# Ledger of designs, part 6: VHH binders against a6qnr0

Target 1, 346 residues: a6qnr0
Amino acid sequence: MRLVHLDLKGAPPKVCYLSEIFPLFRALGANGILIEYEDMFPYEGHLRLLRAKHAYSPSEIKEILHLATLNELEVIPLVQTFGHMEFVLKHEALAHLREVARFPNTLNPHKEESLALVTAMIDQVMELHPGARWFHVGCDEVYYLGEGETSRQWLQQEPNSKAKLCLSHMEAVASHMRARYPTTTPLMWDDMLRDIPEDQLSGSRVPQLVEPVLWDYGADLDLHGKALLVEKYRKSGFSWLWAASAFKGATGVNQSLTPIEHHLRNHLQWLQVAGSVPADTLRGIILTGWQRYDHFSVLCELLPVGIPSLAVCLQALLHGDFAENVKARVENFLGISSLEEMSFRR

## First folded at step 21 (VHH)

Design y7
Fold by OpenDDE, fold request of step 22:
Structure y7 (fold): chain B 346 residues (1-346), chain A 121 residues (1-121)
Amino acid sequence: as target 1 above (346 residues)
Amino acid sequence: QVQLVESGGGLVQPGGSLRLSCAASGFTFSSWVMTWVRQAPGKGPEWIATIYSGGKTMYDDSTEGRFTISRDNAKNTLYLQMTSLKPEDTALYYCAKGYWRGKNSWPFDYRGPGTQVTVSS
């Protein structure tokens, strides 16, 4: 599977634009999209507080999903449930659910209400995503985990640990999903899991509940390290893993141009990783296209600017290489004479 | 075990007022966000109002200005003061623990049995 990540933070595309690019995604070799809604989802009830001023309407979401279906793109929704909670926790009404009062990034894992909130968010999103086979619950970059007052006190007691705290919340979120949506598998970013020992991972229920997404956007991946990480996760009990690369928004917080060569290398290296691990370990790859690093951050390069990079990356993945013939195909898809003119610097 | 018991419903004339109560037990009431929802015959559930543990309130647009949600933590009781009632307000009104999860996402045990409000001339 090859999924294109649509980050709706800050600069969400219009539905009409999506109608134009979805066919291109499919033509380039994508067979799915990961939609990170953040504040663009039309949350109902009192959760409407979470909406951006111009959040999508339910009808627009329906239309987007329909367009995806028409183009044979499987949709995976993404809702943050632990880190990157700024769009939720910035609100005074929900500020009490912060791990650290001063910082809206991290949800307090000790509060039952925290779980209630994020699971309600999940439920609302699932209501508009019937039949979703996967649901990404985020859980990346939980920066302040363990630094809250409650956490500090809790961590003073053995055998408590930050890892245990992290896994506990992940398990709770995933368990909710598995119970309510038995045919939907939760996905999680893997960064918070990377340093957790194998025995602790295997001792938790998380490996049986979720499929982790191994993300790395570097142009020089530690291939051996990645293979070891894959092995670790497999040994820990994860049945399937995902990879996540980047085609935009990963080379600087305020980038205006996409370094295509960087992203191409990233994808080719992920292919190498995939080739070095058992064939039945990686289910797919998510091509991330970040619009901004967090809720309060400036914008990265816009989606239209990233399209050439996406084309290069998708075609490279599809063909397993970026030989001259693949390059020519990309140029044809993009309607350009030379990819080198598109900031393709070696 | 979470228990919610609504009361105060009844028959009222258009323009009338009612005050609903919800007695809560089986959980730390003061620590939870509480919500009123209603369901009219043949219609889906409708969110009405929510009050957070800190006292912050939110209302649906259709009831804002007419309804007031409040709570007495000492009594573990949630209230809904309804004024300027309309026939379209006729519904079974439920007290609910937690957040709105969608039109059909509420577990039965997260809502009370409801109290009937009928607005008719």
Scores: ipSAE 0.885, ipTM 0.953, lowest interface PAE 0.5, mean pLDDT 95
Fold by OpenDDE, last read:
Structure y7 (fold): chain B 346 residues (1-346), chain A 121 residues (1-121)
Amino acid sequence: as target 1 above (346 residues)
Amino acid sequence: QVQLVESGGGLVQPGGSLRLSCAASGFTFSSWVMTWVRQAPGKGPEWIATIYSGGKTMYDDSTEGRFTISRDNAKNTLYLQMTSLKPEDTALYYCAKGYWRGKNSWPFDYRGPGTQVTVSS
């Protein structure tokens, strides 16, 4: 599986533009799309509070999904359910659900209403994504976990820990999905799991409920470290893992041009990781294309600017290297005479 | 155990008014968002109005300006003041706890048995 991440934060593409680029994605070797909605999903009822003023309509979502189907791109929706909750918790009406009152990033895991909110969001998204085989629930960069008043008190009691608190919320979200959508597997970013001991992971239900996505956007990965991490997760009970690379939006908060060489190296490094771990370990790779770092951040390079990088990265993954013949293919796809004439640096 | 009990429904003429009440128990009422939902015969559940724990209100376009949602936390009671009622407002009205989850099925985890509102000449 090779999925292109569409980050709809800040600068969502028009449906007509998506109709143009989906065939290109498929031609370049993608067979799926990860759609991070944030405030661009048409939440209904009182959750319309979460909408951006220019959020997609239900009909537009249906059209996007139809276009994806026409181009043989499997769609995985992404809804944040723990960290990166700014677009939800910035609202005064929901501010009481913050882990720390001052910061809208992190959801309070102790409140029953917190779980009710994010699971309702999931349900609304699933309503427009019938038959989705996977659903990404985020859970990355939960910055303030354990720092809220309730958490601080709770953590004073043995055997409570931040890891336990984290896993508890993850388990609750995943359990909801497994119960309501038995044929849909939750995905989670793995960063909050990386430092949790194997015995604590295996002692939780999370490994039986979710598939973690191992993300790293560096041009020089610690291959041995990644292999050890993969082994740890497998030993902890995770049946399948994912990788996540980056083709844009990962080399500066306000980057205007895409450093293609960096992203190419990132993907080649992930190929090395894939080659170093047992078969049937990594289910696929998500090529992330971040539009902004968080809800309040400035924009990274726009999607059209990132297309050359995406082409290079997808073709490298598809062919296993970036030899001259692959380079020539990319140049042909892009309609350019030479990649060297393009910007490869910041 | 969460319990919600609606009351105040009845027969009213077009242009008339009704005030619905919902008695809540079994949870910290003041901490929860509460919603009125209705369902007419042959139709799915329809969102009407919501009041958040902090008092913010939100209304569906079809009922905005005519209906007012409010709460008395001391009494654990939710209210819906309905004015300028129309025949199309005829439905079973439910008090609901939590968040709207979709239209394909019942969109709430907890609701009362409902109170019937009939608007007819």
Scores: ipSAE 0.888, ipTM 0.955, lowest interface PAE 0.5, mean pLDDT 95
Fold by OpenDDE, look of step 21:
Structure y7 (fold): chain B 346 residues (1-346), chain A 121 residues (1-121)
Amino acid sequence: as target 1 above (346 residues)
Amino acid sequence: QVQLVESGGGLVQPGGSLRLSCAASGFTFSSWVMTWVRQAPGKGPEWIATIYSGGKTMYDDSTEGRFTISRDNAKNTLYLQMTSLKPEDTALYYCAKGYWRGKNSWPFDYRGPGTQVTVSS
């Protein structure tokens, strides 16, 4: 599977634009979309406070999903449930659920209400995504985990650890989903899992509940390290893994142009990783296209600006390399005479 | 186990007022967001108002200005003061613990049995 990540933070595309771009995604070799909603989802009830002023309507969501279906793009919704909670925890009414009072990034895992909040968010999103085979629950960059008052006290007690705390919350979220949506598999970013020992991972229920997404956007991947990480996760009990590359929004917080060569290298190296691990280990790859680094950050490359990069990356993945014939195909898809003229090089 | 028991419902004329109460037990009431929901026959559940643990309140547009949600943590009781009642307000009113999970996904376990409010001339 090849999924295009749509980050709706800050600069969400209009539905009409999506209608234009989805056919291109499919033509380029994508067969899915990861949609990170954040404040663009039309949350209902008292959770309407989570909405941006210009959030999509339920009808617009339905239209987007319909368009995706028409173009044979499977949709995976993403809702943050641990880190990157700024758009949720910035609100005074929900501020008491912060791990650290000063920082809206991290959810307090000790509070039952915290779990109730994020699972309610998941439920509302799932209501508009019936039949979703996967659901991404985020859980990346939980920066302040263990630093809250309750966490500090809790961590002083044996055998408690930050890893245990992290896994507990992840397990709770995933368990909720598995119970309520048995045909939907939770996805989770893997960064918080990378340093957790194999025995602790295998000792938790997380490997049986989720499929981790191994993300790295660098142009110089540690191929051997990635292979070892894949092996670790497999040994820990994860049945399927995902990879995540980047086609934009990963080379500077306020980057205006996309360094295509960087992203091409990233994708080619992920292909090498895929070739170095056992077959049927990696289920697919998510081509991330971040719009901003967090809820409060400035915008990086806009989606239209990133399209050439996306084309290059998707075609490279599809064909296994970026030889001259692949380059020519991309140029043809984009209607340009030379890709070099559009490339941003640092 | 969580228990919620609504009371105060009844028959009232248009323009009238009612005050609903919800007695809560089985959990730390003061630590939880509480919500009033209603459901009319043949219709789905409708969110009315929410009061957070910190006391902040939020209302649906249809009830804003007419209804007031409040809580007494010492008594583990949630209240809904209803004024300027309309026939359209006729429904079974539920007290609920936790967050709104969607129109079709709200667990019954999070709600009380409800109290009937009927607005009719």
Scores: ipSAE 0.790, ipTM 0.915, lowest interface PAE 0.5, mean pLDDT 95
Fold by ESMFold2, last read:
Structure y7 (fold): chain B 346 residues (1-346), chain A 121 residues (1-121)
Amino acid sequence: as target 1 above (346 residues)
Amino acid sequence: QVQLVESGGGLVQPGGSLRLSCAASGFTFSSWVMTWVRQAPGKGPEWIATIYSGGKTMYDDSTEGRFTISRDNAKNTLYLQMTSLKPEDTALYYCAKGYWRGKNSWPFDYRGPGTQVTVSS
């Protein structure tokens, strides 16, 4: 599986633009998309306070899904449930659910209402994605976890640890998904799991519930370290893993131009990792296209700017290298095709 | 464990008023977001109003200005004051602990049995 990550944070593309680029994604070798909504989802009821002014309507979401189906692109929605919750926790009505009262980034995992909130968000998104085979629940970069008042008290009691706290919340979210949507598999970013020992991972229920997404956007990966990490996850009980690369962004909040050479090398390194692990290990790779690093950052890189990098990266993955004939193919394809300028929703 | 019991429904003429109550037990009422939902015969459930633990309220557009959600934390009771009632408001009204999840995801574990409101001559 080769999925293109659509980061909607701050600037959702117009649906007409997506109608033009989804065929391009397919032609370049993609067979899916990961849609990261943040506040661009049309949350309803009392959760409508989460909507950005440029959020898609339910009809627009249905049209996007239809366009994906027409182009044979599997769709995976992404909803944050732990870290990166600023778009939720910035609101005064919900601020009591912060892990650290001063910081709106991380959900307090000790409160029963925290789970009720994020599972309601999942349920609303699943109403528009009823056939989803995978659902990404985020759980990356859970900053300040363990530093809230309740967490500090809890962590003073043996055998409590930050890892146990993290796994407990991940299990709670994933268990809701499995119980309510038994044909949908939760995905999670792996960064909060990387330093958890094998025996703690295998002793939790998380490996039976989720498929982790191993992300690293560097031009030089620690290939041996990645192979060891993959082996640790397999021994811990995870059935399938995913890789995640970057075709744009992930180097700063004010990136003005995509460094294609960096991203190509990132993808070639992930091909090396894939070659060093058993064939039945990786279910796919997600090519991430970060548009806004966090909720309070300015935009630095929009999707159209990243299309040449995406083409290079997808073709490198498809062909196993980026030799001269592959490079010529990409340059010829891009020179023939035209793309309209993306318009921002207001 | 969690128990919610609605009351105050009945038959009322168009333009009339009713006050619905919801008695809550089995959880820390003052700490939770509370919601009113209604369901008319043959239709899916509709979100009406929510009151957050901090006191902020939100209403569906069709009932804003006519319905008022409130809570009495000392009595563990949620209220819905309805005025200017229309025949279209005829429905079974439920109170719920927690968040609206959508038409197909309403969690039965955190709602009461409902109270019938009928608006007709």
Scores: ipSAE 0.439, ipTM 0.786, lowest interface PAE 2.4, mean pLDDT 87

Design y8
Fold by OpenDDE, last read:
Structure y8 (fold): chain B 346 residues (1-346), chain A 121 residues (1-121)
Amino acid sequence: as target 1 above (346 residues)
Amino acid sequence: QVQLVESGGGLVQPGGSLRLSCAASGFTFSSWVMTWVRQAPGKGPEWIATIYSGGSTMYDDSTEGRFTISRDNAKNTLYLQMTSLKPEDTALYYCARGYYRGKNSWPFEYRGPGTQVTVSS
């Protein structure tokens, strides 16, 4: 599977624009979309508090999903449930659910209400995504985990650990989903899992509940390190893993132009990783296209600017390399005479 | 065990007023967001009003200006003051803990048995 990540933070695309680019995604080799909603989802009831002023309507979401279906793109929704909670926890009414009072990034894992909040968010999103086979619950960059007052006290007691605290929340979120949506598999970013020992991972229920997404946006991946990490996760009990690359928004917080060569290399490196692990290990790859680093950050390069990079990356993945024939195909898809003229420096 | 018990419902004429109460037990009431929802015959549950733990409130458009949600944390009690009642306000009214989860099923994890409000001439 090849999924294009649509980050709706800050500068969400109009539905009409999506209708134009979805056929291109499919033609380029994508067969799915990861939609990160953040405040662009039309949450109902008192959770309307979470909406941006220009959030999509339910009808717009339905239209987007319909367009995806028409173009044979499977949709995976993404809702943050642990880190990157700024769009939720910035509100005074919900500020008491912060791990650390001064930072809206991290949800307090000790509060029952925290779990109630994020599971309600998941339920509302799932209501508009019937039959979703996967649901991404985020859980990346939980920066302040263990630094809250309750966490500090809790961590003073044996055998408590930050890893245990992290896994407990992940398990709670995933368990909710598995119970309510037995045909939907939770996805999680893997960064918070990377340093957790194998025995602790295998001792938790998380490997039986979720599929981790191994993300790395570098142009030169540690291939051996990645292979070892994959092996560790498999030994820990994870049945399937995902990879995540980047085609935009990963080379600077305020990047205006997409360094296509960097992203191409990133994808070629992931192909090497995929070739070095068993075939039944990686289920797919998510091509991330970040719009901004967090809720309060400035915008990265816009989606239209990132389309050439996406084309290069998708075609490279599809064909296994970026030889001259693949380059020519990309140029044809984009209607350009030369990629080099678009600041594509090899 | 989380328990919620609504009271104060009854028959009232159009334009009349009612005050509903909800007695909460089995959890730290003051720490939780609380909500009133209603269900009319043949309709799904409808969100009415919410009061957060900090005291901030939010209302559905249909009840805005007529209903007031409040809480007494010392008494573990949630209130709904209803004024200018209309026939369309006729429903079973529920007190609920937690967050709205959608319309396809009951939208809250915990709620009381409800109190009947009937508005008719």
Scores: ipSAE 0.880, ipTM 0.950, lowest interface PAE 0.5, mean pLDDT 95
Fold by OpenDDE, fold request of step 22:
Structure y8 (fold): chain B 346 residues (1-346), chain A 121 residues (1-121)
Amino acid sequence: as target 1 above (346 residues)
Amino acid sequence: QVQLVESGGGLVQPGGSLRLSCAASGFTFSSWVMTWVRQAPGKGPEWIATIYSGGSTMYDDSTEGRFTISRDNAKNTLYLQMTSLKPEDTALYYCARGYYRGKNSWPFEYRGPGTQVTVSS
């Protein structure tokens, strides 16, 4: 599977624009979309508090999903449930659910209400995503985990650990999903899992509940390290893993131009990783296209600016390389004479 | 065990007022967001109002200005003061703990059996 990540933070595309680019995604070789909603989802009831002023309507979401279906793009929704909770925890009414009072990034894992909140968010999103085979629950960059007052006290007690705390919350979120949506598999970013020992991972229920997404956006991947990480996760009990590359928004917080060569290298290296691990290990790859690093950050390059990079990356993945014939195909898809004119440096 | 018990429902004339109560037990009431929802015959559950643990409130547009949600943490009781009642407000009213989860299932994990409010001339 090849999924294009649509980050709706800050600069969400109009539905009409999506109608134009979805066919292109499919033509370029994508067969899915990861939609990170953040505040763009039309949460109902008192959770409407989470909405941006220009959030999509339910009808717009339905239309987007319909368009995706028409273009044979499977949609995976993403809702943050641990880190990157700024759009939720910035609100005074929900501020008490912060791990650290001063920072809205991290949800307090000790509060039952925290779990209630994020699971309700998941439920509302699932309501508009019937039949979703996967649901991404985020859980990346939980920066302040363990630094809250409650966490500090809790961590002083044996055998408590930050890893245990992290896994506990992940397990709770995933368990909710598995119970309520037995045909939907939760996905999680893997960064918080990377340093957790194999025995601790295997000792938790997380490997049986979720499929981790191994993300790395660098142009110089440690291929051996990635292979070892894959092996670790497999040994820990994860049945399937995902990879995540980047086609935009990963090379600078305020970048205006996309370094296509960087992203191409990233994807080619992920292909190498995929080739070095068992074939039944990686289910797919998510091509991430970040719009901003967090809720309060400035915008990265916009989606339209990233389209050439996406085209290059998708076609490289599809064909297994970026030979001259592939390059020519991309140029044809984009209607351009030369990729070199688009900051493509070999 | 989480328990919620609504009371105060009844028959009222249009334009009338009614105050609902919800007695909560089995959890730390003061730490939780609480919500009133209603369900009319043949309709799905409708969110009415929410009060957070910190005391902030939020209302549905249809009830804004007419209904007031409040809580007494010392008594573990949630209230809904209803004014300017309309026939359209006729429904079974539920007290619920937690967050609205949508319409696919019952929108809340925990709720009471409900109290009937009927607005009729």
Scores: ipSAE 0.885, ipTM 0.952, lowest interface PAE 0.5, mean pLDDT 95
Fold by OpenDDE, last read:
Structure y8 (fold): chain B 346 residues (1-346), chain A 121 residues (1-121)
Amino acid sequence: as target 1 above (346 residues)
Amino acid sequence: QVQLVESGGGLVQPGGSLRLSCAASGFTFSSWVMTWVRQAPGKGPEWIATIYSGGSTMYDDSTEGRFTISRDNAKNTLYLQMTSLKPEDTALYYCARGYYRGKNSWPFEYRGPGTQVTVSS
């Protein structure tokens, strides 16, 4: 599977634009979309507080999903449930659910209300995504975990640990989903899992509940290290893993141009990783296209600017390399005479 | 054990007023967001109003200006003051703890058995 990540933070694309690019995604070799909604989802009830002023309407969401279906793109929704909670926790009414009062990034895992909040968010999103086979619950970059007052006290007690705290919340979120949506598998970013010992991972229920997404956007991956990490996760009980590369928004917080060569190398490196691990380990790859690093940051390069990079990356994944014939195909898809004119250097 | 019990429902004329109460127990009431939701015959649950632990309130557009949600933390009681009632307000009214989860399924983890409000001439 090859999924294109649509980050709706800050600069969400219009539905009409999506109707134009979805066919291109499919033609380039994508067969899915990861949609990170943040404040662009039309949350109902009192959770409408979470909406951006220009959030999509329910009808627009339905239209987007319909367009995806027409173009044979499977949709995976993403809702943050632990880190990157700024769009939620910035609101005064919900600020008491912060792990650390000063920082809206991290949800307090000790509060029952925290779980109630994020599971309600999940339920609302699932309501508009019937039949979703996967649901991404985020859980990346939980920066301040363990630093809250309650966490500090809790961590002083044996055998408590930050890892245990992290896994507990992940398990709670995933368990909710598994119970309510038995045919939907939770996905989560893997960064918070990377340093957790194998025995602690295997001792938790998380490996039986979720499929981790191994993300790395570098142009020179530690192939051996990645293989070891994959092995660790498999030994810990994870049956399927995902990879996540980047085609934009990963080389500078405020850049306006996409370094295509960097992203091409990133994808080729992931292909090497895939070739070095057992078959039936990696279920797919998510090509991330970040719009901004967090809710309060400036914008990265816009989606239209990133399309050439996406084309290069998708075709490289599809063909296994980026030889001259593949380059020519990309140029044809994009209707351009030369990729070199678009900051492409090989 | 979380328990919620609604009361105060009844029959009222259009334009009339009614005050609902919800007695909460089994949890720290003052720490939780509380919500009123209603369900009319043949319709899904409808969010009405929410009051956060800090006291802030939010209302559905259909009830804004007519309904007032409030709480007495000392009594572990949630209230809904309804005014200018309309026939379309006829429904079973529920008190709920937590967050609205959607309208196509039951939208709350915990709620009471409900109290019937009927607005009719």
Scores: ipSAE 0.883, ipTM 0.951, lowest interface PAE 0.5, mean pLDDT 95
Fold by OpenDDE, last read:
Structure y8 (fold): chain B 346 residues (1-346), chain A 121 residues (1-121)
Amino acid sequence: as target 1 above (346 residues)
Amino acid sequence: QVQLVESGGGLVQPGGSLRLSCAASGFTFSSWVMTWVRQAPGKGPEWIATIYSGGSTMYDDSTEGRFTISRDNAKNTLYLQMTSLKPEDTALYYCARGYYRGKNSWPFEYRGPGTQVTVSS
């Protein structure tokens, strides 16, 4: 599977624009979309406070999903449930659910209400995504985990650890989903799992509940390290893993132009990783297109600017390389005479 | 175990007022967001009003200005003061704990059995 990540933070695309680019995604080789909603989802009831002023309507969401279906793009929704909670925890009414009072990034894993909040968010999103085979629950960059007052006290008790705390919350979120949506598999970013020992991972329920997404956006990956990490996760009990590359929004907080060569290399590196691990290990790859690094950050390059990069990356993945014939195909898809004219450098 | 019990419902004429109460037990009431929801026959649950643990409130547009949600943490009691009642306000009114989860099923994990409010001339 090849999924295009749509990060709706800050500068969400219009539905009409999506109708134009979805066919291109499919033509380029994508067969899915990861939609990170953040404040763009039309949350109902009192959770409407989470909405951006210009959040999508329910009808718009339905239209987007319909367009995706028409173009044979499977949709995976993403809702943050641990880290990157700024759009939720910035609100005074919910601030008491912060791990650290001063920082809205991290949800307090000790509060029952925290779980109630994020599972309610998941439920509302699932209501508009019936039959979703996967649901991404985020859980990346939980920066302040263990630093809250309750956490500090808790961590002083044997055998408690930050890893245990992390896995506990992940398990709670995933267990909720598995119970309520037995045909939907939770996805999680893997960064918080990377340093957790194999025995601790296997001792938790997380490997049986979740498929982790291994993300790395570098042009030069530690291929051997990645292979070892994949092996570790498999030994820990994860049945399937995902990869995540980047086609935009990963080379600077305020990047205005997409370094296509960098992203091409990133994808070629992931191809090498895929070739070095068992074939039944990586289920797919998510091509991430970040719009901004966090809720309060400035915008990265916009989606239209990133389309040439996406084309290059998707075609490289599809064909297994970026030879001259692949380059020519990309140029044809984009309707350009030369990628070099678009500041493309190999 | 979490328990919620609504009371105060009844028959009232249009333009009348009612005050609903919800007795909470089995959890730290003061720490939780609480909500009133209603359901009329043949309709899905409708969110009415929410009061957060910090005391801030939010209302549905249909009830804004007419209904007031409040809480007494010392008594573990949630209230809904209803004024200017209309026939369309006729429903079973529920007290609920937690966050709204959508319309596909009951939108809250915990609620009471409800109290009937009937507005009729």
Scores: ipSAE 0.886, ipTM 0.952, lowest interface PAE 0.5, mean pLDDT 95

